# Designs tried in a protein design chat: VH-VL binders against Ureidoglycolate lyase (DAL3). Part 21

Target 1, 195 residues: Ureidoglycolate lyase (DAL3), of Saccharomyces cerevisiae (p32459)
Amino acid sequence: MVTVVAETLTKESFEEYGTIISPDEEISRMQNLEKGANQGTAIKLLQVSQVENKSTSKVPNWNLFRCFPQPHLNRVFTQGSNQAISHSIKVLEKHPCSTQTFVPMGRTSAEVAYLVVVAKEIGNKPDLSTLRAFTCLGNQAVTYGLGTWHAPMIVLGKEEHLDFSVLIYESLDPDRPEKDCVEEHYSDGDVCIII
Key: E = the ipSAE of ESMFold2; O = the ipSAE of OpenDDE; V2 = 0.75 times the mean of E and O plus 0.25 times the DockQ between their complexes.

## First folded at step 13 (VH-VL; framework fv_sotevtamab)

Design j1 (from e1 with heavy chain N54E S55D; at its last look DockQ between E and O 0.72; V2 from the best seeds 0.00; counts 0 for: pae E 2.6 > 2)
Fold by ESMFold2, look of step 13:
Structure j1 (fold): chain C 195 residues (1-195), chain A 121 residues (1-121), chain B 112 residues (1-112)
Amino acid sequence: as target 1 above (195 residues)
Amino acid sequence: QVQLVQSGAEVKKPGATVKISCKVSGYTFTDYYMHWVQQAPGKGLEWMGRINPEDGGTRYDPKFQGRVTITADTSTDTAYMELSSLRSEDTAVYYCARDRGYKYGYAFDIWGQGTLVTVSS
Amino acid sequence: DIVMTQSPDSLAVSLGERATINCKSSQSVLYSSNNENYLAWYQQKPGQPPKLLIYWASTKESGVPDRFSGSGSGTDFTLTISSLQAEDVAVYYCQQYWDTWTFGQGTKLEQL
């Protein structure tokens, strides 16, 4: 039995698991907000998230994920409940040879849109003592670090789905799925997130 | 008892086609890949290809690509290997073999008894 | 393609003596993420199909005598028979399964 309470995603809180693209956080920490790019209409921040590739592929894939909320998560938001939600994690996975970046599309920056659940590794398995969960705004992207254990994307809110653009290097060897993804499975109630 | 039982020996002329069967018993046919291996007389083992019986997906060694067709019939728990445009160099014993997947290595733990195919020159 | 090369091609060993068979791959078959070498060893006697001895480079298949052991990592692997028995006279093959499946050319082990 492991239970963790979800916390707000920040650069600092996520740094042991990967990097994030968090525009408002980045801008709020700048000393100079000059619009020096795009003919004076943009602020450009360089190298805000780190991508790594240990796969045999030299070219990354952009994948599209249309993610749907599980009924109990959607029902609470649709019905307007104020009570905390318990959500059981049934699988954690890792991508041993690549970082993986999820960029949400179609949700506003003022909205909590998804939940990220991560753990560090011990002995080639998730170290559940490091398990953490983060609520993510619609304008925040997450890059899971190389080999970071994570749950499949969990959609929050009233919407029917949330789309993600996903950047990852993949071997796509049909005979060796472990090159791209390794999974660890849990029974209902063994790993729970309080949202 | 896990068994892979192959069809009997065959004699063929150059240019012909041979189709060898491999009947599975003692385990669920769709749970594991089936492989085919060629061994010419007095020579080593050469991997030809494999099939996933669950979805029919195949992979072939380039040496045999275009001449080999591997199939599976889940209603009879039987894998087949068909080799076309036979040459004298194809005279060999042909084996089917099961791999147990990741946990036990993708190595071949159970083999059929072998089928001798002779291509007369 | 990953090429598997065995040495020697043939070996004669007295009963009770140690037999050593080497296998080299043209590229590493070690996957650092799971720390496994994608390599197997087989024994084949005349008129019989191959028999799996070792998988994951060093893990003995069930029922294989204790005198058989596998070792090595990356590109260099060894099958060792610590004390040769008469029934060990056979041809031995290594096999990589990191990228598709390929066998070494075989090593014939004879009684001296």
Scores: ipSAE 0.457, ipTM 0.796, lowest interface PAE 2.6, mean pLDDT 91
Fold by OpenDDE, look of step 13:
Structure j1 (fold): chain C 195 residues (1-195), chain A 121 residues (1-121), chain B 112 residues (1-112)
Amino acid sequence: as target 1 above (195 residues)
Amino acid sequence: QVQLVQSGAEVKKPGATVKISCKVSGYTFTDYYMHWVQQAPGKGLEWMGRINPEDGGTRYDPKFQGRVTITADTSTDTAYMELSSLRSEDTAVYYCARDRGYKYGYAFDIWGQGTLVTVSS
Amino acid sequence: DIVMTQSPDSLAVSLGERATINCKSSQSVLYSSNNENYLAWYQQKPGQPPKLLIYWASTKESGVPDRFSGSGSGTDFTLTISSLQAEDVAVYYCQQYWDTWTFGQGTKLEQL
């Protein structure tokens, strides 16, 4: 049995697993307004996240995910708080040939909107000793690094659903689906996240 | 208990079309891909194509593309291979074979008994 | 296409002796993400369909005698019969199933 407590998502804390787009962090670190855009009505920051492609596909796919919170997660979560809510992870997956970016839609920085669960690799399986979980704000995007083990998206909050725009390179080989996604399954209660 | 039973031998003229059947028993037809393999007399095995009986999706070897059609009838648990514009070089034994898929090793574990197709003028 | 090449084309071995058949793929059939070799071995006797012997390069199919074994990784593979029996006389084929499906040309194993 492995149990981890969810922590707050930050650029630094996620660095080993991929990259994030965190507007408030990025802007707060700006010493000089590097590049104004839209005649001074916008701030433009370049290359805030990294995408990698080792697939045979040259064109990425923009996919849409509408995710629903499970009943025990269909409640308000506050950043930095521990509500002692347990959530069991039943599957971890990786994309060996592509990064995967999730951009939440229609949420704000004022709310914890989703949970990210990641792990490093040992051999060809997730190293559960490196399992980490992050609470993510509604205006934060996550890019899983190439081959990073992660749980399917977990939505938090009182809203009915959360939509994600998802960027990924896919071979879409119907005979070899593992080229795009490899899964590791766990029994109920084997891997738990405390939120 | 699991077996694939193919239709009988065929004799055809050049330019004709042949359709071979492969009836499945002992397992769920739609759970496994079905492949077709050609073997000319005294020669090796050559993959022709496959079908996913669940959705009817097919893939073909380029060598046979345009002449081969693989179909599946889920109501009768039967796969079919149709080869048109027959040539003398098409004289061969044709096998259907079950693909176990990723979980069970992707190999062809169950084979039909083979169907001899003779193409001669 | 991945080309499979077997060696030798034919082999004669005395009863009780070791038989070794090699198979080379033009590209690696090892998938790093699961560490599996997408390679199978088949046995075919006259007038019969092929019979699966080995899959994932080294896993024996159920019912296959212990004298059969598969080894190798990447592009080089070997089928070994530790002690040839009379019933082992057949043609043997390797097959890759990483990218589509292709067979080696076959190796005819005869009794010396």
Scores: ipSAE 0.508, ipTM 0.790, lowest interface PAE 1.1, mean pLDDT 94
ESMFold2 (binder alone), look of step 13: mean pLDDT 93; pTM 0.948

Design j2 (from f1 with heavy chain K103S; at its last look DockQ between E and O 0.03; V2 from the best seeds 0.00; counts 0 for: pae O 15.2 > 2, placed apart)
Fold by OpenDDE, look of step 13:
Structure j2 (fold): chain C 195 residues (1-195), chain A 121 residues (1-121), chain B 112 residues (1-112)
Amino acid sequence: as target 1 above (195 residues)
Amino acid sequence: QVQLVQSGAEVKKPGATVKISCKVSGYTFTDYYMHWVQQAPGKGLEWMGRINPEDGGTRYDPKFQGRVTITADTSTDTAYMELSSLRSEDTAVYYCAKDRGYSYGYAFDIWGQGTLVTVSS
Amino acid sequence: DIVMTQSPDSLAVSLGERATINCKSSQSVLYSSNNENYLAWYQQKPGQPPKLLIYWASTRESGVPDRFSGSGSGTDFTLTISSLQAEDVAVYYCQQYWDTWTFGQGTKLEQL
């Protein structure tokens, strides 16, 4: 069995798998406040995440995902807490021709809102020895890099659901579905994340 | 036909940094992980870390985390292992090794000839 | 971190006799999805790099003599040399590659 303990999502820790939008982290790194936007009522940071498209589609899709926490995950999670909650991963997927961005909606940095699970690739398959998991705050967005193996979105928290705005380029070719998504399946308990 | 050729022996002082190279031939460099293994004199094998030459992704053993840096140059089909803050305990033979990949298991089927690093005052 | 433990640390066997080396992992390296054990055996002679003998716990690497065999599943594994030859004197290592990569401490096989 492969077991991974979830770690805190940061720009540096996620660098090999894609990019994140982490407002508090970005702002804390600012030594000088850049020029204010909206007549001084906003801070504008440019190019905080990267999107790539190698699909045949020229227009990205903005999709909506309403995700529900599983019963064992329908509880409050706080950064730094060690409750030793185990969660089994049954599938990893990749999008070989597009990045995929998840923007959580209606959450704050007050609690952990969702879990990200990623892995590197060898031989066009996920390398389970490189599996990593990240606890993400409600105000953090994640962009999976081109071809990055990842689990479908896993929601944490006491709320009924968490909504994501999702940006992705999709060919939607029924004859070549693998161009949009490739999946690798696992048996229950084979791959576990400790939260 | 497939082989890994490492750079020559090194002698270093404590606190210094050593960088060893491993040049591959006979297969596509980016298709497989490159691993580094430490073996102290008369001791066993210890995995240090690996790199995916395709994207530069690395994974290190916690024992070496912070002191080891593995890199790859795809233009020359060469992997590198840099070990900093050298100690006498770092005196060892260092091997690069290719694994067999996902389909055939991640066992190390091809090894470099080894590079002796001696750390002494 | 999966810990690999070999037994014995050293072994002396007469030529033509059977040699058995055991390896135990601190957790299972069997993957139920493909029913493969992520376990390898290596042979190392003095002044040489290790040589892969067995992978997937029981599959011989190309060129490895038939007298070498691997068995076991889950957490307990065995390398067997059915009839020891003089050239088989070496140190043998087991390795798991299920979660990162870790080696056993090695077993020194000598001729009795």
Scores: ipSAE 0.000, ipTM 0.512, lowest interface PAE 15.2, mean pLDDT 92
Fold by ESMFold2, look of step 13:
Structure j2 (fold): chain C 195 residues (1-195), chain A 121 residues (1-121), chain B 112 residues (1-112)
Amino acid sequence: as target 1 above (195 residues)
Amino acid sequence: QVQLVQSGAEVKKPGATVKISCKVSGYTFTDYYMHWVQQAPGKGLEWMGRINPEDGGTRYDPKFQGRVTITADTSTDTAYMELSSLRSEDTAVYYCAKDRGYSYGYAFDIWGQGTLVTVSS
Amino acid sequence: DIVMTQSPDSLAVSLGERATINCKSSQSVLYSSNNENYLAWYQQKPGQPPKLLIYWASTRESGVPDRFSGSGSGTDFTLTISSLQAEDVAVYYCQQYWDTWTFGQGTKLEQL
C-alpha cells in the first residue's frame, strides 16, 4: 500500500520527472517584461520545455486525448488545499524512447484541471518510494521525461472532459507495443493519491 | 495438445494460386499471432508474414508483398496463406508457426508439419 | 531490414566435443528498456519443421537439453553445444524479432 498527497505543480517540484510549461512561473522569474515579439504584442520565452527522441521515427505525432473525470473527481479542486478525496491508481506507464508532452485545452489559468502522477524507475518498474502527484492548472503543460513512469491523465473539475494535445515520437508498431509504451498494473487500493 | 495441422501437398503450374490451411487446436486461436515461413529445397527459412487472428491485421515481408494474402477464420480456428502468380522458385515447403507473445519472446514455439508446394510445367 | 549472418555455413564436430555457431545482426537487437536481446535459435532436423531452442538470446525453451546454451548481446550471438550428441546433427538458424522477423541463412552441423 502506497499513499501520497498531491502537491502544487512547479518547475522545481517536477524537475526529477521532466519539464513543464508554466507561464506564470516563467513570467514571475523575468526581470525583462518587454513585449518584444509579434510587433510589440507578445513576450517570447525560448526553450521552456525539452523534447527528446530515442525512437527510430524522425517524425513526431500530435495526438488528441479527450479525458473524462471519474464521478468522485467531478468537483472543484483548489491548489494547496487537501479535500481528502482518495483516488486509486490502476496503471503506471512509460514511454521508453520519447518524451511526452500534454498541453491542456479549454480550461482557464485559475482552474485546477488535472492531476499528474509520476514515479522514477528501479529495475524496469516504477519505484513507488519516489511516487509523487501534482495538481495542475489549466494553463500548465507537462513533458514527461524519457522513460518517466506516469499515470494516464486524470481530469479534475466540474467540466465533463478536458482535451489535450499530446506530442510524442512513436513507432506505432502493433507487433511490439513495448517500443512505445510499457505498463505496470495495480490492484484497487495499492496505490492511492489524496487530493 | 497444442497442434498446428496444415493441408496436404500441392502441385501447381506457373501462374496459378495456392491456398494452404493451418488448423489450430489446444490453445485460444485469437491470443497469438500466426506466421508463415517459406523454405525452398535445400535452402534456409524465410519469413513471409503474419496475422493477428483477433483483428485480422496482417504484415508481410516486402519480398512477398502483393502476392501473399494471409487470413484467419476464428469460427474454425484456421489460418490460411494464399500465394498467387506462382513461379518455379516458389517450389518450397511452407510452414505455419505461432509466436508466444512478449513474455516468452516473439519466437516461434509451435510449427505446423509443413506443406510442400511444387510449381512445374 | 535487419540482416542476420551466421558463421560458419557448415561444420563437422566429433561426438562429445563442443560445437560453436555464430550469428551477427546488421543492427543491435538489444532493447535497453527491458534489457532483452530479441533473438532466438532453432534446430531443424531433416524432414522436420524447425524446433525452438533458445529465446531472448540465452533462455532455453522447456525440454531443451542443458548442453545447448546461447550467449552474446547487441549484434553478436553464439549458440554452443557443449558435448555433441548424435541427435544434434541438424541445421541451426538464428532469428531476430526486434523488427519484423528474419532468419539467418543456417548452419549445417554434421558428425565427424
Scores: ipSAE 0.344, ipTM 0.732, lowest interface PAE 3.4, mean pLDDT 91
ESMFold2 (binder alone), look of step 13: mean pLDDT 93; pTM 0.950

Design j3 (from f1 with heavy chain G57K; at its last look DockQ between E and O 0.03; V2 from the best seeds 0.00; counts 0 for: pae O 13.9 > 2, placed apart)
Fold by ESMFold2, look of step 13:
Structure j3 (fold): chain C 195 residues (1-195), chain A 121 residues (1-121), chain B 112 residues (1-112)
Amino acid sequence: as target 1 above (195 residues)
Amino acid sequence: QVQLVQSGAEVKKPGATVKISCKVSGYTFTDYYMHWVQQAPGKGLEWMGRINPEDGKTRYDPKFQGRVTITADTSTDTAYMELSSLRSEDTAVYYCAKDRGYKYGYAFDIWGQGTLVTVSS
Amino acid sequence: DIVMTQSPDSLAVSLGERATINCKSSQSVLYSSNNENYLAWYQQKPGQPPKLLIYWASTRESGVPDRFSGSGSGTDFTLTISSLQAEDVAVYYCQQYWDTWTFGQGTKLEQL
């Protein structure tokens, strides 16, 4: 049995699993706020997240995910506060040949909107000793690194759903699904997150 | 225990259609792909196509596309291969074969006994 | 499209001697993520359907005698029969299953 307590998503805390797009972190560290883009009405930050492609495709897919919170997760969550809500992880998956970026749509930056659960790899399986979980704000996007083990997206909050735009390179070989996704399954209670 | 039993030999004229059955016993039909393989006299094995019996989706080798239709009937645990517009070069033994998916390789572990189709005037 | 080419097209081997059959793919069939070669070997005796001998390039199917072994990786593969028996007279096929399924043209093994 493995249990971990969810923590706040930050650029530094997620660095071993991938990269994130975190506007408030990026802006808060800037010493000079210069609006040089879009005719002086925007701040442009370059290369905020890393995308990689080891698949046979030369062009990525933009997929749409409409994700729904489970009943026990259909409530308000606060960053940095442990609410003692338990959630069991049934599957971890990896995408061996591509990074995968999830960009949430329709939530405010003030709301905890979703949970990401990640692990490093050992022997082609998740290394559960490295399992971590992160609460993510509605204005934060996550890019899972090549082959990073992760749970399917977990929605938090009172809204009925959360939509994601998802960028990934996929081979889409119907006969060889392992080219795009590898899964490891767990029994109820074996892998738990406290939120 | 596990068996793939094919329908009997057929003699057809050019331009006709043949439909070969492959009845499954000894395993859950919908759990594994079913494949069809052609072997012309004195020649090697050629993959024709496959079906996923669970959802009925097919994939064909381009050299047979347009003339081959593979189907599955989950109520009778039977796969079918239909070859239309027969030509003399379609004279061959036709095999059905089961694969085991990723875990044990996508190789064909169980084969039917073969069905000889002879196309002659 | 992955082309599988076997060599030789035929060979004759004395009982008790080693038989070696080669198979080359036009593209690598090794997947680095799982370290498996997507390749199989089959035996077909006269009047019979093919029989699976080897999968994942080197793993013997259950019930296949120890004298059969598969080796190689990437694009170059070999089936070896260490000591030929009379019942090994057959045609042998390699098959790739990395992208769809394709067979080699076959290698006829005869007793000298």
Scores: ipSAE 0.456, ipTM 0.795, lowest interface PAE 2.6, mean pLDDT 91
Fold by OpenDDE, look of step 13:
Structure j3 (fold): chain C 195 residues (1-195), chain A 121 residues (1-121), chain B 112 residues (1-112)
Amino acid sequence: as target 1 above (195 residues)
Amino acid sequence: QVQLVQSGAEVKKPGATVKISCKVSGYTFTDYYMHWVQQAPGKGLEWMGRINPEDGKTRYDPKFQGRVTITADTSTDTAYMELSSLRSEDTAVYYCAKDRGYKYGYAFDIWGQGTLVTVSS
Amino acid sequence: DIVMTQSPDSLAVSLGERATINCKSSQSVLYSSNNENYLAWYQQKPGQPPKLLIYWASTRESGVPDRFSGSGSGTDFTLTISSLQAEDVAVYYCQQYWDTWTFGQGTKLEQL
């Protein structure tokens, strides 16, 4: 049995697994607002996340995910809270040939909106000794790096659902599905996240 | 039709570095892992490491970690194994091998002919 | 690191007789999601690279004679040659590919 306590998502904490788009974090680091956009009504930051394609597909897909919180997760979460809610992970997956970007829609930084679970690789499987979990705000996006092991999206909060725009390169070869997604399955309770 | 062709035998001094090549033909180079296996004279097979030619990611056996470097050139369909700080114990035949992939298993179905590396003072 | 142990180290069998080689893994190589054993058997003759005989513990590679069979599950596996032929004299290796890749120490099969 592996148990991990979720930590706060930051650019530094996630850099080994991919990249994030964290507006408040990015803007707080700015020394000078050098380039205004939209005649001074916007701030434009370039290359805040990285996308990679090693698949045979040359065109990325923008997919839509409507995710629903499970009953024990259908509640308000706040950063730094000590609620000690346990969640079991049933599967970890990786995309060997593409990054995968999740952009939450219709949420703000006011609450924790979703959970990210990642692991490094040993051999040809996830290394559970390196399992980490991150609580993510409603205005933060995550890009899983090429081949990064991660759990399918886990939604938190009192809202009925959370929508994600998802960017990924997919070959969609029925003879080689592992090129798009490789999965590792776990029994209930084997891998637990404390939120 | 499918075959792996390795570079020729090498003779090296202790402390030197050797680099062996493995050129593939008859299949898509990037579709399968490429592995390297060491076999000392009269001894068994030892897995050294592998590379995914699509993304260049590698995994090594701890025994060889730090001394072995596996690379792949997709423009020439060639994999490479570089072993540094050579010792007399590194005298062996080195094989490249492709596996069957995730769906069909990671067993090694195609092997190179082997490359003898002799390390002697 | 999964350790593979073969038995015996060497075996002498008469032509036409059954040859049995065993292999044990330090941990299970059975994957519950697909119910496959990540176990292979190889044959190696002098001066040649290894040849794949069996994968998924019991599936014969193309071109492998019917007299070769693999059995077992979890941690205990067996390679059987039902009727030994002269050309079967070789060293045989088991291999797991569940967590990285590791080989057994090999079994030398000789003609009695």
Scores: ipSAE 0.000, ipTM 0.517, lowest interface PAE 13.9, mean pLDDT 93
ESMFold2 (binder alone), look of step 13: mean pLDDT 94; pTM 0.958

Design j4 (from f1 with light chain E36K; at its last look DockQ between E and O 0.68; V2 from the best seeds 0.00; counts 0 for: pae O 8.7 > 2)
Fold by ESMFold2, look of step 13:
Structure j4 (fold): chain C 195 residues (1-195), chain A 121 residues (1-121), chain B 112 residues (1-112)
Amino acid sequence: as target 1 above (195 residues)
Amino acid sequence: QVQLVQSGAEVKKPGATVKISCKVSGYTFTDYYMHWVQQAPGKGLEWMGRINPEDGGTRYDPKFQGRVTITADTSTDTAYMELSSLRSEDTAVYYCAKDRGYKYGYAFDIWGQGTLVTVSS
Amino acid sequence: DIVMTQSPDSLAVSLGERATINCKSSQSVLYSSNNKNYLAWYQQKPGQPPKLLIYWASTRESGVPDRFSGSGSGTDFTLTISSLQAEDVAVYYCQQYWDTWTFGQGTKLEQL
């Protein structure tokens, strides 16, 4: 049995599992906020997340995920102030040949919108001693690194769904699904997150 | 006992079509892929394509695509391979074979006895 | 498409002696994420369908005598028969299953 408490997503807290796109963090750390792009109407930050491809495909896919909160998660969550809700993780998965980027759509930066659960690998399985969970704001995106085990997206909040644009390189070999996704399954209660 | 029993030998003229059956017994037909393999006289094995009997999904070697059609009838546990526009170089023994999926290395563990197709005018 | 090349095309070996057949793929068939080589070996006797000997490059199929062994990784693979028996006279094929299914051209093993 493993239980972890969800923590705030930051660039530093996630660095062993991948990279994130976190606009407010990036902007808050800039010395100069000049709008030097898009004819003076944008601030451009380069290379904020790391994408990698070890698949046989040379062209990535943009997939669309419409994700729905489980009933007990269809409520308001606040960063760092509520440890009342337990959520059981029934599957962790990895994408062995590509990073995977989830970009949420339709939530404000002020909302806790989803939960990311990640682990590092040991012996081709999740290393549950490295299991961590992060509450993510509606304007934050995550990129899972190669070899990073993660739960399917977990939506938080009162809205009926949260859509994600998902960037991933996929072989889409109908005969060898393990090229794109490997799963590890858990019984109810074996892996739990306190939110 | 797992068995793949193929239909008998056929003699065809160029331009004709042949349809070979492969009757399955001893396992659940929809659990495993069925493959078709060509072996010309005195030559090696050449993969032609496969079908997933569960959903009818097919995949073909480009060399045969457009001329080969693989089907499955789950009511009779029978796979079929149809080769059209026959030419003399299609003279060969044709095998059906089942794989075992990921666990056993996508290996072709059970093969049919083979069906000789002779294309001659 | 992955091309499989066997060597030699033919060999003759005395009973009780060691036979070695090589197979080379044009691309690696090792998947580092699961550490498996997507490679099989088959034996075919005249008038018979092929018979599976080895899968995952080195795992012997049930009922196959232990004189048969497979080795190698990535692009270079070997089938070894440690002590040839008369019943081992056959054509041997390697097969990759990393991307579709492709056979080598075959190696004819004869008794000296």
Scores: ipSAE 0.381, ipTM 0.746, lowest interface PAE 2.9, mean pLDDT 91
Fold by OpenDDE, look of step 13:
Structure j4 (fold): chain C 195 residues (1-195), chain A 121 residues (1-121), chain B 112 residues (1-112)
Amino acid sequence: as target 1 above (195 residues)
Amino acid sequence: QVQLVQSGAEVKKPGATVKISCKVSGYTFTDYYMHWVQQAPGKGLEWMGRINPEDGGTRYDPKFQGRVTITADTSTDTAYMELSSLRSEDTAVYYCAKDRGYKYGYAFDIWGQGTLVTVSS
Amino acid sequence: DIVMTQSPDSLAVSLGERATINCKSSQSVLYSSNNKNYLAWYQQKPGQPPKLLIYWASTRESGVPDRFSGSGSGTDFTLTISSLQAEDVAVYYCQQYWDTWTFGQGTKLEQL
């Protein structure tokens, strides 16, 4: 049995697993308004996240995910709070040939909107000793690094659903589905996240 | 005993169509892809295409795309390869072969005995 | 398409001696998730269909003599016959099955 406590998503904390787009964090680090855009009505930051493609596909797919919170997660979560809500992870997946970026839609920085669960690899499986979980704000996007083990998206909050725009390179080879996605399954209660 | 038994030799004219059969026995027909391989006299092996007998899904090598049709009849455990617009270059032995699947690899562990197709005017 | 290139095209080896055949793929056929090479070796004798010898680059098919072995990873692979027997005279093919299926051009092994 492995249990981890969710922590706050930051650029530094997620560095080993991929990259994030965190507007408030990025802007707060700006010493000079280096690059204005839209005639001074916007701030433009370049290359805030990293995308990698080792698939045979040259064009990425923009996919849409509408995710629903499970009943025990269909509640308000506050950043930094200790609510002691337990959630069991039943599957971890990786994309060996592409990064995967999730951009939440229609949420704000004022709310904890989703949970990210990641792990490094040992051998051909997730290294559960490196399992980490992150609470993510509604205006934060996550890019899983190439081959990073992660749980399918977990939505938090009292809203009915959360939509994600998802960027990924996919070969869509019917003979080799493992080139796009590999899964590792766990029994209920084997891997738990405390939120 | 697992075996693939192919239909007999064919002699065809240029422009004609040939259809070869491959009957399966000794294993579940729908559990593995069925492949077709071409071998011209004195030449190497060339993969033509495959079928998933379970759903009828096919993939073809671009070299043969448009001329080759692979089908499967699950009621008789028989796969078929049809090659149209025959040319002299199509003179070859054609093999059916099953692979080992995802778990054990997609190498071809069982082969048919081969079918000679001769295309001549 | 992944192109498979064998070397040499032909070789002659004395009975009891080692035979070595190389195969190179135009791109890696190693899958990082399972650490397996999607590479096979076949033996074909005149008038017969090919016979599977090795799969996953180094796993010997059932019934294949111990003198046959496969090695290599990524893009470079080798089939070795440790001690050539008379019945080993044949054409040998490598095959990748990572992206569709493609064969090497074949290597003719003869007795010297």
Scores: ipSAE 0.013, ipTM 0.547, lowest interface PAE 8.7, mean pLDDT 92
ESMFold2 (binder alone), look of step 13: mean pLDDT 94; pTM 0.961

